# Ledger of designs, part 10: VH-VL binders against Defective in cullin neddylation protein 1 (DCN1)

Target 1, 240 residues: Defective in cullin neddylation protein 1 (DCN1), of Yarrowia lipolytica (q6c0b6)
Amino acid sequence: MVRSDWRAQEIRRVMTFTGSKEKTARDALEKFDWNVEVAIDHILNTPQVDLSGASKVFDKYRNADSDEIDLDGTIQYITDLGLSLEEPTVLAVAMTAGSPSVGTFTRKPFVEGWAAIGGDTLPAQQKLCRSFAESMTSLNADFQKIYKFTYGFLLQEGQRVLPQETAVDYWRLLLTGKYEHLDKWLSFVTEKYKRNISRDAWNMLYEFMLFQAKDPSLESYDEDGAWPSVIDEYVEFLKE

## First folded at step 21 (VH-VL)

Design y4 (from w1 with heavy chain I110L)
Fold by ESMFold2, fold request of step 23:
Structure y4 (fold): chain C 240 residues (1-240), chain A 125 residues (1-125), chain B 110 residues (1-110)
Amino acid sequence: as target 1 above (240 residues)
Amino acid sequence: QVQLQQSGPRLVRPSQTLSLTCAISGDSVSSNYAAWSWIRQSPSRGLEWLGRTYYRSKWYNKYAVSVESRITVNPDTSRNQFTLQLNSVTPEDTALYYCARLKLITMGGLYFDYWGQGTLVTVSS
Amino acid sequence: QSALTQPASVSGSPGQSITISCTGTSSDVGRYNYVYWYQQHPDKAPKVLLYEVSNRPSGVSSRFSGSKSGNTASLTISGLQAEDQADYHCQSYTSSSTYVFGGGTKLTVL
C-alpha cells in the first residue's frame, strides 16, 4: 500500500546533473536499479540521438489507422528509396529498420535504427541504401550479417524451422550472382534433402560457400569434421 | 505445391450476394509470405483485381474502388481458406472469378503466382 | 474499360517475332517498374511470364522479353511457336495502391 515519491526525487537529481529530459533520466535509473551515480555516468557517456527526422519519414508512410507501415506503405517507401522490391538490398533496409516481418515496419525500431546511422531524412536513407547495395556485392562480413538476419526475419511465430520453399526463394534472392553453385544447392535441397531448413543449416551454408571458394575441388573437405549433415549430404550430391 | 481450390454457386440472382470460397493447400492463409486476392475476368473488361487480404498481427484488407462499397474478403484460419462476398450483384458482375496468391518476397509483392481454377458466375433472373 | 490498353489481337507465323504493347499512365506504368505479364491458355488460369518489366521466372523461355518506355511496356516473343498461341495480359500497380490489368491480347499463331 506504500506510495513513494523517492523515484521522482531521484529522477530530478539525474535531470539536474545531466541536463537530460525526464524520460531519459527515468529510463537510465530503471536500467541501473535506481543507482543515481551509475545512471548519471551512463547518460553523460551516451550520445544523444535525435529521432525526429526518422520519425517524420515514418509518418509519411504509416497507415493512418495504425502506427505501422503496412504492405502498401512499404511498397511506396521501398520505391521512394530507389529500390526494387525484388532486390537483396531491401533486406539491409529491413535489418537496419528492425522490420518484424515481410511488408511491415513499426515505429520504434524504424526510427531508432535509422537515426543510429544518420538516416534522418529520406535522401539520407537513399544514400545509405546505395552503400548497402555496394557492400552486398560479395560474400563479406557485412553481407553475412544480412544473410543471418534474414532467417529470423522470415520465421513466423510458432515456427522452429524455415519452410523449404521460403528458404529456396530467399537463397535465390540473396545468393544469385554470389555463389557459383547455387543451382546445384537448390536442386539438392528440393530433389534430395526435401526437409525444412534449420537455422544451423542456413548459417553453415554461408561458411561452406567461403570454404568452397578457397577449395573448389573440395579436396580438403572433412566429412567427419564440424559440418552439419546437410552439408555432408550436399558434398555427396556434388560428386554425382 | 501450393494449390487453390474454389467453390461456390454458379448462378446468382440480381440484388443477392455472391459468395465464393478459396481453399488453400500447401500454404497458410495467415502466412507472412503471402497475401490473398480475388480477381475476375470478363470479355468486356478483361482481368479486374477486386481485393486483397493479408495478416500481420491483424488482418489488412484493400479493395478496388469500383467495388469497395459492396465487397468483403474474409479469411478463415481454421479452415485455411478465404471468401469473397459481393453484395447487391447485377448482370455486370457476371464473370469468371479467380482467387490468387500474391507471393510476398522481401518487403512486398506485386504479382499473382498461384491461381484457383476459376468459377464462372452468372448473374441473372 | 480496362485500366491499361493492349491491342485486342496480334498474329504471326512460326519463327517470326511479335510485340504486344501495354499502355498506362504516369500513375502506374509511367511511375513504377511494376509491370508484369501473364500468359493464359484456353480454359486455364493466367501464368506469370515476366515480372518487373523484363525478368523471367525459372522455366520461362528466353524467347520472351520485355521493355518499358514512358507509359508503355512491351512484351516481345521471338521465334514464335504454336504453343505461344494464348491470351496475354499486362498488369501494373498504381499510386493509389491498387492492381490494374490490361484488356488482354489474343495471340494467333498462323
Scores: ipSAE 0.762, ipTM 0.878, lowest interface PAE 1.1, mean pLDDT 90
Fold by OpenDDE, look of step 21:
Structure y4 (fold): chain C 240 residues (1-240), chain A 125 residues (1-125), chain B 110 residues (1-110)
Amino acid sequence: as target 1 above (240 residues)
Amino acid sequence: QVQLQQSGPRLVRPSQTLSLTCAISGDSVSSNYAAWSWIRQSPSRGLEWLGRTYYRSKWYNKYAVSVESRITVNPDTSRNQFTLQLNSVTPEDTALYYCARLKLITMGGLYFDYWGQGTLVTVSS
Amino acid sequence: QSALTQPASVSGSPGQSITISCTGTSSDVGRYNYVYWYQQHPDKAPKVLLYEVSNRPSGVSSRFSGSKSGNTASLTISGLQAEDQADYHCQSYTSSSTYVFGGGTKLTVL
């Protein structure tokens, strides 16, 4: 019996016992060195997510000549979700669908990301987007995730720091209505600091916003604390 | 701050090729936050978008239907610039030509936030 | 693709409010909220005034506002000043994934 025939038979066996698709059966068998029993047990005990729905959504917007969604496809997709480009919810979509960069999607992270949370259809995704929007109305844990995600999402290959202009744009996008002192911060960054923005600076601003909300006078602020220099400088700026 | 500096001939004969260069400073031609476009302006036609180029794992180009058969927009990463070539020009192609950055935010780009100084190109025998 | 329709010219006195219309189709202005306005002074490149119909970028005066109804977008300039004398252009994204401009409007401050 040729090795190929044997493998085909084992795949069929797994499919028969589990009711799984061929790919699922094959992947499990390969993962467990073609141990049929272990593969069957694995499939039966692992929730199988149907990726077909999300994949169809992807197909609607993908390029004709590649398995990617380009800038125009992305714009149409975002529009069809009922979103505008200049709103934070779009970043939640980028995170959920595993966008590699601004204005693009690839199939695997798109399909897996949406399917994992029940985004199997465009209407389902639209509903999820509404939920995203509701969860990002204030400085909360969900918003913080998007906030932190955004920095890495914006970094280009080989870049360690975010250009100031980009940082400012996205602070306006993300923090308008959420940070009372946003204009002061942006003024500080553009007029005083005048440097590109590190990940630490980006992340610590969020912590500082929370801190400042609890202590508006900043009386308890400790310069010898774990704050980055940019935040120290900002506090000095506020006291002037 | 982003700056766009245009260069190229201001006089082109009919049936020849119009060629312009746009040098970028303060940003990259392969930036994830930008697409690069050519736009022309004339009294008769107003502002007219001609084409764009941007990079995402590969280069993507899109052209206006009105010039699609004659236009090429080429990026040059080594010089951080992009060019316009418009073939078989006629007097109707006489215009003020701008290079511009199409701003990309979140997941798309829809308006032009930085412009070159403009180059008046006259097509005449 | 046909240009968006703008009035060729508008005029107003200092302190007045003027409105510039931009009329497109169901494939551009009527389909998307992706309408932009530019101000262009003589011998200068256009500068963005509004994005997505009514949003002001940093540094743009609150005297500039925008709206959209159906296939028509509008730019309103309140408290007209001499410095507002310029050409104004609307721009939209299209269903063909292109960018279309209006014919431009010359604003004269009397």
Scores: ipSAE 0.895, ipTM 0.957, lowest interface PAE 0.5, mean pLDDT 94
Fold by ESMFold2, fold request of step 23:
Structure y4 (fold): chain C 240 residues (1-240), chain A 125 residues (1-125), chain B 110 residues (1-110)
Amino acid sequence: as target 1 above (240 residues)
Amino acid sequence: QVQLQQSGPRLVRPSQTLSLTCAISGDSVSSNYAAWSWIRQSPSRGLEWLGRTYYRSKWYNKYAVSVESRITVNPDTSRNQFTLQLNSVTPEDTALYYCARLKLITMGGLYFDYWGQGTLVTVSS
Amino acid sequence: QSALTQPASVSGSPGQSITISCTGTSSDVGRYNYVYWYQQHPDKAPKVLLYEVSNRPSGVSSRFSGSKSGNTASLTISGLQAEDQADYHCQSYTSSSTYVFGGGTKLTVL
């Protein structure tokens, strides 16, 4: 048919100009009423995220029966990334790949998360992990994102607050070498506070660490300010 | 503080089923922060890992190749315990049986931090 | 038979240094840094001494140290004391996603 012939020409024109595949070119043309110039502009200004590379990495580690990376697949994957299982960089991987819980990855978040930052092969992911490790050496904005992510990552279904034992483990993991007074904080939590940890308490400790780094004597600390009561109690513990 | 309390028979006849129970206090068998294992010890073989169960929206089990055709590990959330069932036992299954917790930190954990008191099971006629 | 090879026994006098070996294969000890050591006193369950080759949990004396070369990991006890008399077990993780232990080493303090 004559209409089919000129449509094929328009598809080829879009493909030639943009370097896109036929499906991409056809979809754009159909979306924009077969306006070649608008379709070309759309393709050139719309990010195309190729998921196939990250999907192949997922396939190497998935449990065939569940299409998930289970505990053993996770151990193998983290090892192949060149990471220790108990180093904080693993949490950056969990955040990037949208891991739902300790020792698990599911396909969609894994593939989309890695693809979005160019992690389309295992070597590319290894290189990105080295960048993650570098960014996690100090209290900075990137590290804060991982720190805040960790609370929700650890919550088990049906929990409203994080168990104290788990919070202590991950504070030690995340903050060793980054917070000078970490041992005092952990002693306070286990010896005095003795309660489970709210998300607000978790997040506000980070803000307090930044404050304390700028004012080590805490002379500017305002007990009537917006700090949660657990931080007020900690400041009193530090003065004992 | 986490404690593991074992129970079950200490004498089992050949070809029968060995059944042991591990009751957990201070933790949950369905915790996302732990996996639960059975390990046995004999003079001739030393420590031998038998199997592991853990929960992630459903239960996952893994067994040592040497016993995988005969073993089942069953969690029970209502009683907060997990059991070992080892079928068709022989005298080679005579051992001191332990339940143990595998602590999971970040994406893994590969050592056993809490152990039950041990149950010596003898398989003989 | 155990998957990892340890000497059946080792002995030393108080104050001496002793080393216990744990030999596996290229699919476990030689492949990963997932090597763990346990101390077991008579009639007690094992307890962790070292994790990931050389790391000490809180409360474990610096007299205990670990290393690995090729397919062999080593536990070293410096300044041997009477309370160190116990069984020592090594453990690894395999490329088949299983846990393997050594046969155990009985340490006698003379």
Scores: ipSAE 0.784, ipTM 0.885, lowest interface PAE 1.0, mean pLDDT 90
Fold by OpenDDE, look of step 22:
Structure y4 (fold): chain C 240 residues (1-240), chain A 125 residues (1-125), chain B 110 residues (1-110)
Amino acid sequence: as target 1 above (240 residues)
Amino acid sequence: QVQLQQSGPRLVRPSQTLSLTCAISGDSVSSNYAAWSWIRQSPSRGLEWLGRTYYRSKWYNKYAVSVESRITVNPDTSRNQFTLQLNSVTPEDTALYYCARLKLITMGGLYFDYWGQGTLVTVSS
Amino acid sequence: QSALTQPASVSGSPGQSITISCTGTSSDVGRYNYVYWYQQHPDKAPKVLLYEVSNRPSGVSSRFSGSKSGNTASLTISGLQAEDQADYHCQSYTSSSTYVFGGGTKLTVL
């Protein structure tokens, strides 16, 4: 039996037992070195999500010469979603679709990310974006997730801290209308702090915003607490 | 603060190559938050975008159709600069040339937030 | 690359409100809300005034506002001041993934 015939039989076997498509069967067999039992178990225990729809969406915007979406493709895609680039909802899209960096998408995370939440078509994705937008209107758990995601998303390769200018831009983007004292914070950062922004600083600002909302006078603020130094400095700035 | 410093000849003869350099400070030519562009300005044509370059996993260049056959925008990571080469120039290429940063935010960029000082280039025999 | 159409010049007296139009096509201004306005003083590079039709960057006066209808974007300057005398340029993204500018408008404050 020619190796090719054997493989075909094994694929058919997996398909018969799992009811999966040929591609799914083949991929599983290849992944597990043509162990039929393991492949079958894998397929049966892994939710089979149809990725074809999201993949078609990706194909519409991908480069002609590569399996990536570049800056222009991204701009068009975001536009077709009904979003503008200066909307925080775009970051939710970046997170959902697993964007590796500003203005770029790759197929696997894009397709898997959207398919996982029912984004199999552009209209479906548009609908989801409207939901994202709603989540971005207040300081809630969903917003916090996007907020935290944003820091890592913006970091360039080899960078451990975010440039101040970039941080300021995205604080304006994310926190306008959500943080009453945003202007004061930005003034502090640009005029007093004058350093790049650590992940800890970024994340703890969110916590501080919540804290400050509950205690506007900051009477209960504890300098000996678990606040980063930047927040301590900010509190001092506010008292001046 | 981002600064762009231009350099290059201000006089070019017809059919020759116009070459300009834009040195970047306060940012990287391979920044994920920027695309680097050349724009020229003339009384007759106003502002005209010529081309851009940006880096992700590789360099991407795009040029205006009007100059596509004659233009090259080259980044230099070692010097943190990018250059403009425009071949076979004619008097119509006489203009004030700017290098500029295209600001990228969220998932794209569409406007120019930092500009060089400009270089008047005259094409004359 | 067809330039966006702007009036060559506009004028106004201090305190007045003036409007500069920027007319494109269904492939640029009419298609996208990616319209930008720049102010350019003599011997200076353009400075962005508005992004995405009507948004002001930090440091830009509230006297500057923008709108768009169909293929035409508009910049409005209220409370005209002497310092506003400059050239104003509109810019749009295009369906060809390019950037197009208007012809520019010279604003004279009388």
Scores: ipSAE 0.895, ipTM 0.958, lowest interface PAE 0.5, mean pLDDT 94

